# Designs tried in a protein design chat: VH-VL binders against p53630. Part 4

Target 1, 237 residues: p53630
Amino acid sequence: MNSKSQQQEQQPIVFVTGTDTDVGKTFVSTLLVHKWKAAYWKPVQTGIESDQGDSETLKNFKIAASTWQPPIFTPTYALQKPLSPLQAMEYEPNVDIRLLDFVVPEEWSAENPLVVEGAGGVCVPITRKLEITTDLIKHLIETSGHPVYVVVVARSGLGTLNHTLLTWNHLCDNGLRSHLFGVILNGEPNEGNVQALKKFGVNIMAQVAQCTTAHDQDMELHELPSVESLMTQQDVE
Key: E = the ipSAE of ESMFold2; O = the ipSAE of OpenDDE; V2 = 0.75 times the mean of E and O plus 0.25 times the DockQ between their complexes.

## First folded at step 1 (VH-VL)

Design g03 (framework fv_guselkumab)
Fold by ESMFold2-Fast, scan of step 1:
Structure g03 (fold): chain C 237 residues (1-237), chain A 120 residues (1-120), chain B 111 residues (1-111)
Amino acid sequence: as target 1 above (237 residues)
Amino acid sequence: EVQLVQSGAEVKKPGESLKISCKGSGYSFTSYWIGWVRQMPGKGLEWMGIIYPGDSDTRYSPSFQGQVTISADKSISTAYLQWSSLKASDTAMYYCARQKWELPGAFDIWGQGTLVTVSS
Amino acid sequence: QSVLTQPPSVSGAPGQRVTISCTGSSSNIGAGYDVHWYQQLPGTAPKLLIYGNSNRPSGVPDRFSGSKSGTSASLAITGLQSEDEADYYCQSYDSSLSGSVFGGGTKLTVL
């Protein structure tokens, strides 16, 4: 007889979402994958007719400071139009996405964290029943059998206070506060916005800027927290 | 048994108001769109508009916007098509049909039709 | 005129193959929207025959098939039977009208 309280803790699943579609989720996911030596999974990809997709983008990124070659798992769904999954399905009526279709890849090794990248923001509709990204996160928490945590990627500059607070409060209101690792701000450093967000109770876990050299990549990897330190913070909070 | 049952045939004079109905049964009425389709005598099918009964989100064909009102009462699983003032050119068979909650879906279940005759 | 163009009539003998075309534009079929087909027997409501370009609802014989290419779609009927004598309509979605659109209909006569 095994009890859940007696089970050895496995590596976590970390779901990366954003405050908007164009905030740098794939870039940040790439840094986290290389920092944590994680595997990567993009459950639903849209825009396949016009773009290589985020899985291929991450695979082709060269992080000079890292020798890690991440396992990259196939998306459960790949849709043609560069729209939300619900809207993209309007162009492919034979496709009927259901939350139960999203099963963590069996090929994933428990020895590595799994970074799961969402499509857009928390309110992006995924299914014809109007289930959103937050519902997918809850599905993975309920069904994966692993600890699941959430990272929010936001722009560092103009508009971040409103967008980040809306996203953070939405997740908290949906019962996910204990699952939140924090927010990563992507862009030029803005300490005023960091301090303001902290005063509202938002955990800022890192600030990152786009890398142009191997030295920049090493610095960005150094600024990111380890997955162990983030899990410890959740235990004591 | 999934079905849509429409109200009976109507004979009206120009200028009169009319409201016809479409009652769904055997399924979750609030989980599907209800569309209205006109067929003039000897002519083809014309899409008039759709309503989602769960929240009353209603969309009209440009040629029918302002000409008719589409509504629904989810408590009795019934959709409606209404004219404030009928014209002779409104003489037609009117069908309701259900569509999955997503667009652009197919109409998988159809009502039997309501014949509306408008003459002086 | 109809937004989607169909031939007004088509005819065939029992056992033959007939095809019914449905021609659209860049705002509907050409934009990638699916095509659905309906059969209307005399004096009855339309019935869904093909959905999503090529799928058959339960109970529709496999002698009915649909296809789509570019701005056009086709309904093929093989092994034509007298019971197939009906009007056939294609339907898609038009982005410029923000709504569903039907073809003008094709009357199939079984000789």
Scores: ipSAE 0.000, ipTM 0.400, lowest interface PAE 17.7, mean pLDDT 86

Design g04 (framework fv_guselkumab)
Fold by ESMFold2-Fast, scan of step 1:
Structure g04 (fold): chain C 237 residues (1-237), chain A 120 residues (1-120), chain B 111 residues (1-111)
Amino acid sequence: as target 1 above (237 residues)
Amino acid sequence: EVQLVQSGAEVKKPGESLKISCKGSGYSFTSYWIGWVRQMPGKGLEWMGIIYPGDSDTRYSPSFQGQVTISADKSISTAYLQWSSLKASDTAMYYCARRYSGSYYGMDVWGQGTLVTVSS
Amino acid sequence: QSVLTQPPSVSGAPGQRVTISCTGSSSNIGAGYDVHWYQQLPGTAPKLLIYGNSNRPSGVPDRFSGSKSGTSASLAITGLQSEDEADYYCQSYDSSLSGSVFGGGTKLTVL
């Protein structure tokens, strides 16, 4: 049995979080899912009163060059109000989210990575005990039996230095530096911000832009690193 | 048993006010949206609007905004549909329905309906 | 008028398969919003038959099935029975109206 077989047996869970709500986490998650042929899971979805949710958005994303469809697993919780999970539960008193409820879907075969998309940023409160997204990441590290890594999605433009550094430093201060794959910048290219973040020690793993054509989708997929290369980088670091 | 029980049939004249009710039982009333659906005689279902009784957040179909008022009294687990001035064109069966939990926008429990007849 | 388009009627004989279409647009079914189906027996309130495109509530026979593709959805009924004679409605969410929308309904006649 060689290292390739062992790596395939140890497919990772990759948790996608963001520097804020509306930074393009679902768009980036969709690209990663198609790049890695990964499965997708959004553990908690809020705002179902106003839209279909991120799982359905991902399901309806069309890659013109591929007929492959990702496995998409049902959210553990789906809440009506477009608020943080804690605040949304104030409107649904019979719902009591616990971290122990977030068990990796049994349907995941683990032959390919699992992309897990968080609700908003790292400090978004999930439970009535004031446990946040970072606590959910730690829970998955402790309970999944798989390597767990984190990708941070951030906007490329004005304000990204502060937002990205706050998110990056929060994760590092919480003992997760060895679990960080890096930051994906979403939006119009901004080389000044890329260089500044690199000087602060942030790993910029990719830059992606809005897709309006099949050609744009293909180019963005080529921009993204393979999961194998990211895991190799982590082993060396 | 989860159920929605609606008030009885009403016969009214144009210009009169009316308030019909939908009482929930067997579940946490404040935790589910309650929608209202109109069905004119021999016609299809029309979405009127929806209310979340926990905070009275109310959303109307554009066709019914300003035509009716949807409200709820969470202390007695009852939702209401109200007209300030009825028209003959309001003659219809009115259903209340509970929105399915789990984010599918479907209505899993329906009231029996309230027939409203408006004629001179 | 209805935002989702259904045929006004379909018919079949006992034991046959019928399908009822529900055609939307880019602001509803085409935007990815789920489709739900309701059965209304004569003189009764509607009953949820299919939710979330293809899921059956407890008590609904497996001869009822739903599917969605592009801007359209369909309800299939196999092994048609006289008790299936009813009106069938599709429902989805429309982003341009910021609310739920129904199809115009389809009357199923069992010959």
Scores: ipSAE 0.000, ipTM 0.419, lowest interface PAE 16.1, mean pLDDT 85

Design g05 (framework fv_guselkumab)
Fold by ESMFold2-Fast, scan of step 1:
Structure g05 (fold): chain C 237 residues (1-237), chain A 122 residues (1-122), chain B 111 residues (1-111)
Amino acid sequence: as target 1 above (237 residues)
Amino acid sequence: EVQLVQSGAEVKKPGESLKISCKGSGYSFTSYWIGWVRQMPGKGLEWMGIIYPGDSDTRYSPSFQGQVTISADKSISTAYLQWSSLKASDTAMYYCARHYYGSGSYKPFDYWGQGTLVTVSS
Amino acid sequence: QSVLTQPPSVSGAPGQRVTISCTGSSSNIGAGYDVHWYQQLPGTAPKLLIYGNSNRPSGVPDRFSGSKSGTSASLAITGLQSEDEADYYCQSYDSSLSGSVFGGGTKLTVL
């Protein structure tokens, strides 16, 4: 049991997942890292034969008139093929991913939040035992010793209602309702979809659009909630 | 009006040091990368490296790492390209250009300086 | 040697169409990175001609168009004019180099 003072001193781990592979998880993770002055960790990276990965993308992000650099921790696994971790392992038989291999980096000084970026959506298979992203989230909850919260990134446009509701309900059905910060919608504004999701009980944290300059990025940072405000909402609900 | 204005032509001898400049105006200098591109006489464009003036994060092409130094002074909106010891093979036109990449956005070199001709001969 | 491959020269007569190819690999164009094109008139600095595969900056005639497919990109110039005689360069980002890469350039001669 932590005292109120001890609870307020705890820095959370925030796991960023998405409704699919190409919904802007890395872009949103990058904004959250800079908004919260957080550290970043991508536990498993796939597709390194065709891209250096999401850690490198985050490293390239710049904010006007800022010299701050996020701590970026090395992926526990980096796989060649641009497939799910399970499928990518079929091309690398000497690799055997286990959930217990995912230990929060020792280099993380819990003075700041840690943003953890998942690979694809919640049902993406990670291990040969068919453990999925949701199982990795639960693993971090039970082993990290820190509060763990989840942010879901979704497209703003057509198809988001179905994909977002399936993802949200899956997480709730897996006992993670109290760990959900909310959904961030990425893309062109779509107020009809925002209102529909809210009627289903989905918490919409923010709406963001892709940036083309450091100034655009700074403007989008103002739209994102602080970690403190999100944790206060969780304490009430 | 966005402009990049480069320093004037230089004639140098092998072994001499040189520092050329690129001054940006008409935009937030610290919000964009500045890249340096070499063009040897009668040859194509070669990317040398790039600097983000806001934090002086500097990245070099493997071919130019250790051969040149790129720096910037954000207080006067100026980027620099420097050689400690010039060689005849450094004879070329050198361009600076505004660039942006990061967070899924990989913009072109959208505005270019007029170029600085560097001639190295004995 | 250039990471992106262009033909060293192309030629055409006034009013004709020419196409300039730019061939990359899985670490640049094939990885989904955009292709940009630059025009360099004799004695001048390069100027942005096409960005983001197919977009034209203000002031660039619609005679110039770009496309991208797989690991390659193309610049098409229709209704050739004598003023189009220049060097043309493609450019992309390469993930294996963590930096920008240029094609070797194509000299366009208007006969």
Scores: ipSAE 0.000, ipTM 0.490, lowest interface PAE 14.4, mean pLDDT 87

Design g06 (framework fv_guselkumab; at its last look DockQ between E and O 0.37; V2 from the best seeds 0.00; counts 0 for: pae E 3.2 > 2)
Fold by ESMFold2-Fast, scan of step 1:
Structure g06 (fold): chain C 237 residues (1-237), chain A 120 residues (1-120), chain B 111 residues (1-111)
Amino acid sequence: as target 1 above (237 residues)
Amino acid sequence: EVQLVQSGAEVKKPGESLKISCKGSGYSFTSYWIGWVRQMPGKGLEWMGIIYPGDSDTRYSPSFQGQVTISADKSISTAYLQWSSLKASDTAMYYCARLGKYFDWLFDYWGQGTLVTVSS
Amino acid sequence: QSVLTQPPSVSGAPGQRVTISCTGSSSNIGAGYDVHWYQQLPGTAPKLLIYGNSNRPSGVPDRFSGSKSGTSASLAITGLQSEDEADYYCQSYDSSLSGSVFGGGTKLTVL
């Protein structure tokens, strides 16, 4: 058992973002958490007036193949309105989100990976200074003291070529190409879209089908790559 | 040091109820699944079910669903396996085992076993 | 009942090498799920021998090794010793049962 803890000493942070708000980021984060035996952190949660939030959704989502019980860390900010963090703050004038407030939870001991789930897409505004999700990713790269990688979740179907390419190119143009693990396509298999994205240089790391119930056991957990294999591919690619 | 200590051997008649125990020590009891495994005389190992003591979530094998009840009392770090009405075919050695943290469905530490004999 | 197929017995002389096979299906080993191995000495509880296909817990000699390929896994024991006489069980997860499955067990005899 000693060899296990030694291999996990310098585990990465993996930031999960998406091409938009409802592309299945929490579903995919749940699969990655169970695949990698990771901890989970949602730095900013909006919409708490009407929804339990992504942390509770992940906690309650059962995967029969997994006996992992993930550490789930409290959001740094929880906002009432189901809007972007910037817009939600207009309804809560005493709240002023700053990037420096996002410190990796001290409870995370780094013997396992940390999956960090973003709010919406890469251009979603987080602060009153108009800093966006991409700026939060850069902040974690600069301040966490850990390797930070990015996974992009996209829908598999119609419209994904445009949305995925815009997201991928935005991240590359912001100097994050070496931090990108790849894109996970969520939905019904679409070979044409996979091949088209690959021709544009996008790394498709997995394809998964979204389950219709929280206790559905037909999840494609086995389709996901290990974190070790992804880190190895980053070193050579 | 992780230890799972099971209750002593039982001799019962068909139709009687029974509850056997498995007490964990040397680790955070509420943070690990506990499983139950049956071994009939001269036969192999057969998984019955698991429980997560932190929230009492249970999962049963299809063969044992409705045949037994698995429960836990986290205040005394003890898991239980119980029958409402025993049958002669329940005669077996019953093991509890802890599931490991990092590998799915890994039985990393085992109790010493509880022999249950059901006969007329 | 077992879902994974093991030979019922295997034998070897001291110092020799033996292998114990574990054959599954598309719902367990063939689906990519890890294989774990347990050693049960006569009159004792099972003990973890190999986990995650090929890893050894502290205290398990390097004479024991595991591998997995396709729908099957194998346990190899080199330098056989008399104290290796035991029943050996493979175990994995089965998606059709949503739970654990064991092999039927293999009795190792050291001649």
Scores: ipSAE 0.524, ipTM 0.804, lowest interface PAE 2.3, mean pLDDT 90
Fold by ESMFold2, look of step 2:
Structure g06 (fold): chain C 237 residues (1-237), chain A 120 residues (1-120), chain B 111 residues (1-111)
Amino acid sequence: as target 1 above (237 residues)
Amino acid sequence: EVQLVQSGAEVKKPGESLKISCKGSGYSFTSYWIGWVRQMPGKGLEWMGIIYPGDSDTRYSPSFQGQVTISADKSISTAYLQWSSLKASDTAMYYCARLGKYFDWLFDYWGQGTLVTVSS
Amino acid sequence: QSVLTQPPSVSGAPGQRVTISCTGSSSNIGAGYDVHWYQQLPGTAPKLLIYGNSNRPSGVPDRFSGSKSGTSASLAITGLQSEDEADYYCQSYDSSLSGSVFGGGTKLTVL
C-alpha cells in the first residue's frame, strides 16, 4: 500500500546447499518451505533417467502440522545422468548450462520466501567454464534483486566436523559470511558434534531427523527458526 | 466473495449410503484445502478431515478414518463427504470449511451446514 | 471431554469485559501452535473471529482480542453487546492426533 508497508514485506531467497550429496538437502528444504510458507526452486536437477527429482519429492512429503502448499517451479535444467551437472552434460551435448540462464522464476510472487536447492555440495561444477555452486549463489546475489541467504545441510554423524568446517570456511573465504544463516544437522542427534562445531564458531540453526510419529516431525518443524529471526540476526552481526 | 454452499438436509435410515456436497465459489478452488466438521446435536465442533483439491491430498481425523470418504471434483469446484452405510449416531450437522492459505489449520470460511438425520 | 478445555459458560452485563479461556497441553498450544477462535451465533454456522492467536479478520470489531501464553489462550470481549450472545470455540493443531482440535465451546450470555 504505502512505502512503509511495501518495504517491510520484501522476501528473501534462501539457498540450501550441503556438505555433500545425499546429506538431506531435499528433506531440510521441505521443512523450511513448510516452516516459512515458502516457494521452492531446484535450478538444476540431474539423474532424471531414474528419479522424478527433488521437486516431486518435496511436493509429496507429508507434514501433518503444515497445510501450506508451496509453489514449485520447474528446474531451469533437467539432465539424465546422476552426475554433477558438468559431467551430465557430456551425455547431453546439446545442453550448455550458463549461469545467466538461472533467472529467478517470474511466477514467484515474492509474497513469501523462495527456497532454492542446490545440486550436491558447494564446489559441485555446473558449467563448462567450471563455475561451481558457490558461483551460482554469487550470481543470484548479484542479479536477483532480493536479499540472498545460505543454509548449509550436513550429516549429524561421523565425519561431519571435517566436512562442515571445510564447507563453512569455503563460503566465508568467498565473501559469503554475511549471507550465511547457518548449518542444519540432519540425522540422529549428536550433541558432541554440535558442541564441537559451536566451539569453532559455526552457527548451528537446528538438528533434525525424520521420525515415525507425526508428533516428532511436527516438533522438528516447530523448532526451526523463522526466516525473520534469521534475517534480524544477520543484520546485527 | 468467497462462498461455500452445501447440499440440503437429508433424512435417511440406518444402512443407507449418502453423499453430501460443498460447492466453493469466489476463489481458486484448487488452491485451498477444504475440510469437514461435525456438530452432533447439542455438542461442540469436531474436525473430520481435509482435502486439497489441487492434488487430492486427503487427511482424516483418527476418529473418522475409515468411517467416511472425503473427495473433490475440481471441474465443478465441489467437495464431498460420503458414507457407505449410515448409523443412527451419524445424526448431526455437517459443515464444510475452507482453510486459509498462510495460517496452518485455519478455517476461514464456512458453509451453511447440512443436517443429516438417521433414524429407523 | 475436549482436548482444549473451555469454561462451559460465561456471562456479563452490557458494556462489561469478559474473557474466555482455552487450556491445552504440550501437544497443541504448549507446542507453540496457533490458536484460532470462532463465533457461532444461534442457528448459524461458525464464523472466524480471531486467527493466529491475536489477528482480527476484516469486519470483526476491535473489542474482540486474543492472546496466548504457555499452554493456554484467551479471548477477550470488551464493550459487551447483546449480539455477542453466542457460542465461542478455540481451535489449534494437535500433534498427537495429527490434526485439528476444538475446545468444547463456551456459551456467552449477555445479561
Scores: ipSAE 0.631, ipTM 0.840, lowest interface PAE 1.6, mean pLDDT 91
Fold by OpenDDE, look of step 4:
Structure g06 (fold): chain C 237 residues (1-237), chain A 120 residues (1-120), chain B 111 residues (1-111)
Amino acid sequence: as target 1 above (237 residues)
Amino acid sequence: EVQLVQSGAEVKKPGESLKISCKGSGYSFTSYWIGWVRQMPGKGLEWMGIIYPGDSDTRYSPSFQGQVTISADKSISTAYLQWSSLKASDTAMYYCARLGKYFDWLFDYWGQGTLVTVSS
Amino acid sequence: QSVLTQPPSVSGAPGQRVTISCTGSSSNIGAGYDVHWYQQLPGTAPKLLIYGNSNRPSGVPDRFSGSKSGTSASLAITGLQSEDEADYYCQSYDSSLSGSVFGGGTKLTVL
C-alpha cells in the first residue's frame, strides 16, 4: 500500500525549529506540510505590525505538485514587534506567555500529522521566565499525548557546521535525541557540509532551496522522506 | 453519496459563448478541488484545470490557459466551465471530477459528462 | 503524443491475465509521483480503478492490481471477464508541465 494510505493510528506532531531566524523554517514547514498532508500551527508569531505572518505565508505558498489544502491553526500568541517573543513582549506589557498556554489546537482532528513551527532557534526565549523553545518542545512531549518529533532547519552554506552542531547537541543534551528526525539543509547544495555533519552523527533528511523553479520545488517535495519512514527509523534506533 | 451532476448536452455554433455546470453533492463542496477533463471524439482524456471552491484558487493546464474559464459558486455547490467564443475544435465530451484529499491529483469521483457539439 | 505512453490496445480471453503498461519519464512517474488508473466503459464516464499506484477503491475487485517501478506503471487484470472490456487510462503528475497528465488510453478487448 502507498505510504499515504498507511495512516498510523496516532499521528505525530513534528516541531520544526532552526539554527537561527530566517533560515527557512517557514519554507521547510510548508514543504513538510504538503509532503505529509499535515496541518500547520505556529504557536508564537511576532512581527505582525510589519509582516503578514508565517501562517499566511504558508497558506499562500502554492506547490503545483500538491493539491493539499492544509488546515492552519491560529497562533496562541501574536505579537506586534519583529523581535524574539521575550523582547516583543516588552512592548506589550499585558502579554505574558506561559508554556501552559500552549495547547494543541482542538481543531486538529489528528487524522493527519501536525507540523509545529517554532520561533527562531532552540534557545530563543519565549517566556518572561526565560523558558526557551526547547522547553516548549518538552511541554508538547509531556502534554499532547502524541508522538513528538523535531526537525532542525539549517543553512547549507558556510558557517552552518557550527550552528547546526550546536543546535543538534543542545537538543541531544536536553534529552531529545530520540525525538530528532533530522536536519534539513536549506540553500545551495553543499555536499561537503552534509558529509561533515554526518560524521558527527547528524541525520541529514534532505537538502532544499527556496530559490528554485516550480519544477525544482516539485522535485524537492518528492525527495523529502515520508513521515512514516522517519518514524520507522526512530523505532530502529 | 458523493455525486457530480453535469448540465445537459449543448449544440452551439462557432463564435458563440457557452457555460456548462457541475453540481456536487454528498460532500463538503468547498473542501475539495474540482477539475475539468476534456475528451474529444474517439480520443483520450485531457486535463483542463482545477478550482478549489473554498477560495476559488484555480489552476489551468498550459494547453487550456486563456482558452476557457473555470469558476465556482459555492453557495450552490456548482463549478463551471465556460468559453467566450467556441470553435469547432471544442467539440468534445467534458467531464467534471472531484480531487481526493490525500492523494495528489486523484480524480476520485466523476460527473456523467457534458457533450458539447460545435458546428456551423 | 501523450506524456504517458500506453499501448493503444490489448486483448485477452476470459479468465486470462492481461497487463496494461504506462510508461512515463523522470518528470512524472520516475520522479515518484503517484499513478492512478481509470476505467471507462463504452459510453460512460471514467471511473476510478486504482489510486496511489496500487490501492483499490471499494467496489473494485481484487483481480485488478496496480504497480509502479522506475518510470513505468502497470495495471494487471486477472481472471478477465467480459465486463472488463473498456478503455483504461493511467494518470499522474508531470513536474515539467506543472500539471496532471493522462496516458493515451488502452482499449481492452475481451475475446
Scores: ipSAE 0.829, ipTM 0.918, lowest interface PAE 0.6, mean pLDDT 94
ESMFold2 (binder alone), look of step 2: mean pLDDT 94; pTM 0.958
OpenDDE, look of step 2: ipSAE 0.299; ipTM 0.725
ESMFold2, look of step 4: ipSAE 0.334; ipTM 0.726
ESMFold2 (binder alone), look of step 4: mean pLDDT 94; pTM 0.957

Design g07 (framework fv_guselkumab)
Fold by ESMFold2-Fast, scan of step 1:
Parts: C-alpha cells; structure tokens; sequence
Structure g07 (fold): chain C 237 residues (1-237), chain A 119 residues (1-119), chain B 111 residues (1-111)
C-alpha cells in the first residue's frame, strides 16, 4: 500500500490556525471536535504559568448538542511564558523544540478526524531555526501518513479583511491552497465582509458566534459543514 | 426556551438543615454546568461552586468548600444546594445559573431562592 | 474584599456615556481569562449583558460594549436611559482559586 492511497482512505487531520491571537481558535476547535466527533491535539502550549491551557479549556467546555467525549492528547511541549514558542524557550534553556518532535499521537486510532490546534497565527515562530506554524503544517503533511487540511479562524468584524487576506495569501503562496478547507468567521454576522472576502477568492466555510444559549449552540453545530463534504469539495476520494 | 426554575423562599432557624433546588428545562441538562451564586442582603455576588450534571463533577470556591453541598439528579433535570446546619450568616438570596465551563459566563439565571435564618 | 475591583458607584445624565472599570490581577484578567458583565435591575436576578470581553447576547442593545486591556476590563454604556439604572458586575476566572470570581459591583445612577 503506498502512502498516497492510505491518505485518501484514512480520516483526516485538520489543523486549526488563526489570523491572530484571541480570534476564538479554541472555541472553534471545540465546535469542530463535537461536530465531527474528532480527537484533539495541541502540539505546543505556551503560557502555562498563567493559564490552564487550551487542552484543559476544551476538556471542561460542555456543548449541549453533543454527547461526544473527545480523546484529548497531551501537548508535545508545554512552556511557562505566554509568548510565542520561540520566545518562551528563551526562558527555558533546556527546551529545544524541533519540528521532528511533533509526531501524531500513537493513541489516535484514526477512526475519527484529528483536530490539531496551532499556537497563534501562521507566522508564529516555533523553533530556534525560525520555523513557523506554516512549517509545522507542512511537516504534518509530509510525515503523518494522513490527509492534512487547514481551517483558518478569523474575527467577523472590522480589520478581518486585511488579517484574513494576509493569512490566506500566505498559505496559498506556501503551496497549501489545495489543503485549505476555508475560513470560519467568529463573531457577529457581517455580510459585507463575507462578500468582500469571497470576491478575493477566500472560501468562507462557516460563520459562528460564541454562544450563550443551547439553541444558539445547536444552530452553530448545524451550520458547520461535515468533514466528508469538505473533503469532497477538495476533490478527494 | 431555556429556563431555570428555583424552589420557593425558606424561613429557617439556626441549626436546621435545608436543601434548595434548581430545575432546568428547554435544553440538554446533562450538557451544561450549573453554578451557584450567593448575594447577601445589600451585598454583591459571590460564586459558590459548580456541578456538571452528566457526571456529577463538582467544584467549590475555597470560601464555600465544606460549608455547602452541591448535587444534581439528571433524571429530573434538577440541581441542589444543601446545608447540614444553617447559621444566621447564611441569610441571602441564592441563584443558580447555567455555565458552559469554569471560565465562561453565566448565561441563564434562576429567579433566586431567598433563605432567611433567624430565631 | 473582592478579587476584581470595580468603583462602587458611577452616575450620568440621560443621553450621556459612562464607563465602569474592572481591575484584576495576574491570576485572572492578566492571565488572559475572558471578562463577562451582568446587569442587575432592582429586585431581579442578574442578566448576562456582555460575554467573552466584548460580545452581546441576543436582545442586548449595542449601547452596551465591553473591552479588555492588560489586567483590566471596562463596560461602556452610551446614550444612557433611565432603565439602565442598576447594579453592574464583572466576572472572570481566577487560576489561583480555580473558580469564577465577581467584581464588587457598581451602582449606576441615572440622574
């Protein structure tokens, strides 16, 4: 069996990145995990001296429309300072992050998709060699033996056109266009921004808002596309 | 329609036990946490603790650990707050509210249960 | 003694803008935890007004807005109306207490 045929037959890895910090990546990852009945992995967590971390946040967040109990895998690295992984390592000289250290958890059976959450945006530096989140995505494409796709989380409101286009174009310019599922806009609906992004060629796959009611959470899950439909749109088997 | 309906006002004497209730409807009761909040007369809001009815995972504020018991019965979509021995200082309005998790906002509130402890 | 500090009172005239501050520390707002805001009208249960720093629940007018910077958050109310007279509370999560924490509350008087 060659690896390409295996990738087409296996459940995908979906890498969730954002246009910036605080765009709602963990909230969106939680929705996708419950929508797709996926497992979750945050390869590198920073800021553990002052925050519980995204894995714990997802673990204790309960979603009304879902009975799914996601497998949550341990981060490969957990760093003290709330900085990029590169900058956080300056405070922990015994830590030397390498891309080769990021191996998909063996505990993932691949019966369900794996949602992988990045640290910040696509240009966030991870290693002392100035390898960035985009390089981590490429590493997982090359080494995982699974189809790998990317979801970009962006805020719906003012400033999203510039931030989303910079992120989208960066990923396309790095050869990842065929791996992009699309952009999820988080926040109040903004039809003007949606239409503008579409005119620039950006695929808006969903619009969601952080919810306060069970009805709103159920509607958010309903509005999210299935992983099968997204893979079909990428013209994969 | 999401609703949390609390039991009626209580007038008790020091040393008596009490159990008040909070019944959820209009949503999946086992999929959300229920938090409890105290408001003493003329004072602000104090978070007491939280329970996930699906597995009865409970957490207490350090100020309330050992002073009260939080429980839930998922078969009747009801959460409870209980005292083994009431004190005059327990006189307060007690609210239940739905919460997505420990760091999230309390999105739907019960109407409150007034507990008065006096001789 | 509240973990989050709010002014005990603020006042304004109809049509004016008021801002209510909420000051935390490195274990809560300063650690990056979201700030939520509640309105309590006299004799009623609190109502969620703002969640996740700046988001409004359905039915909350856009006159109410929230923001967060560093160890502090603020609630802004524009176009003050008499029915806005209420107590306002901020809330966050505190990692040292492993639980939710409220501010001491701010009484808004509409003159």
Amino acid sequence: as target 1 above (237 residues)
Amino acid sequence: EVQLVQSGAEVKKPGESLKISCKGSGYSFTSYWIGWVRQMPGKGLEWMGIIYPGDSDTRYSPSFQGQVTISADKSISTAYLQWSSLKASDTAMYYCARQRGYSYGLDYWGQGTLVTVSS
Amino acid sequence: QSVLTQPPSVSGAPGQRVTISCTGSSSNIGAGYDVHWYQQLPGTAPKLLIYGNSNRPSGVPDRFSGSKSGTSASLAITGLQSEDEADYYCQSYDSSLSGSVFGGGTKLTVL
Scores: ipSAE 0.000, ipTM 0.437, lowest interface PAE 16.6, mean pLDDT 86

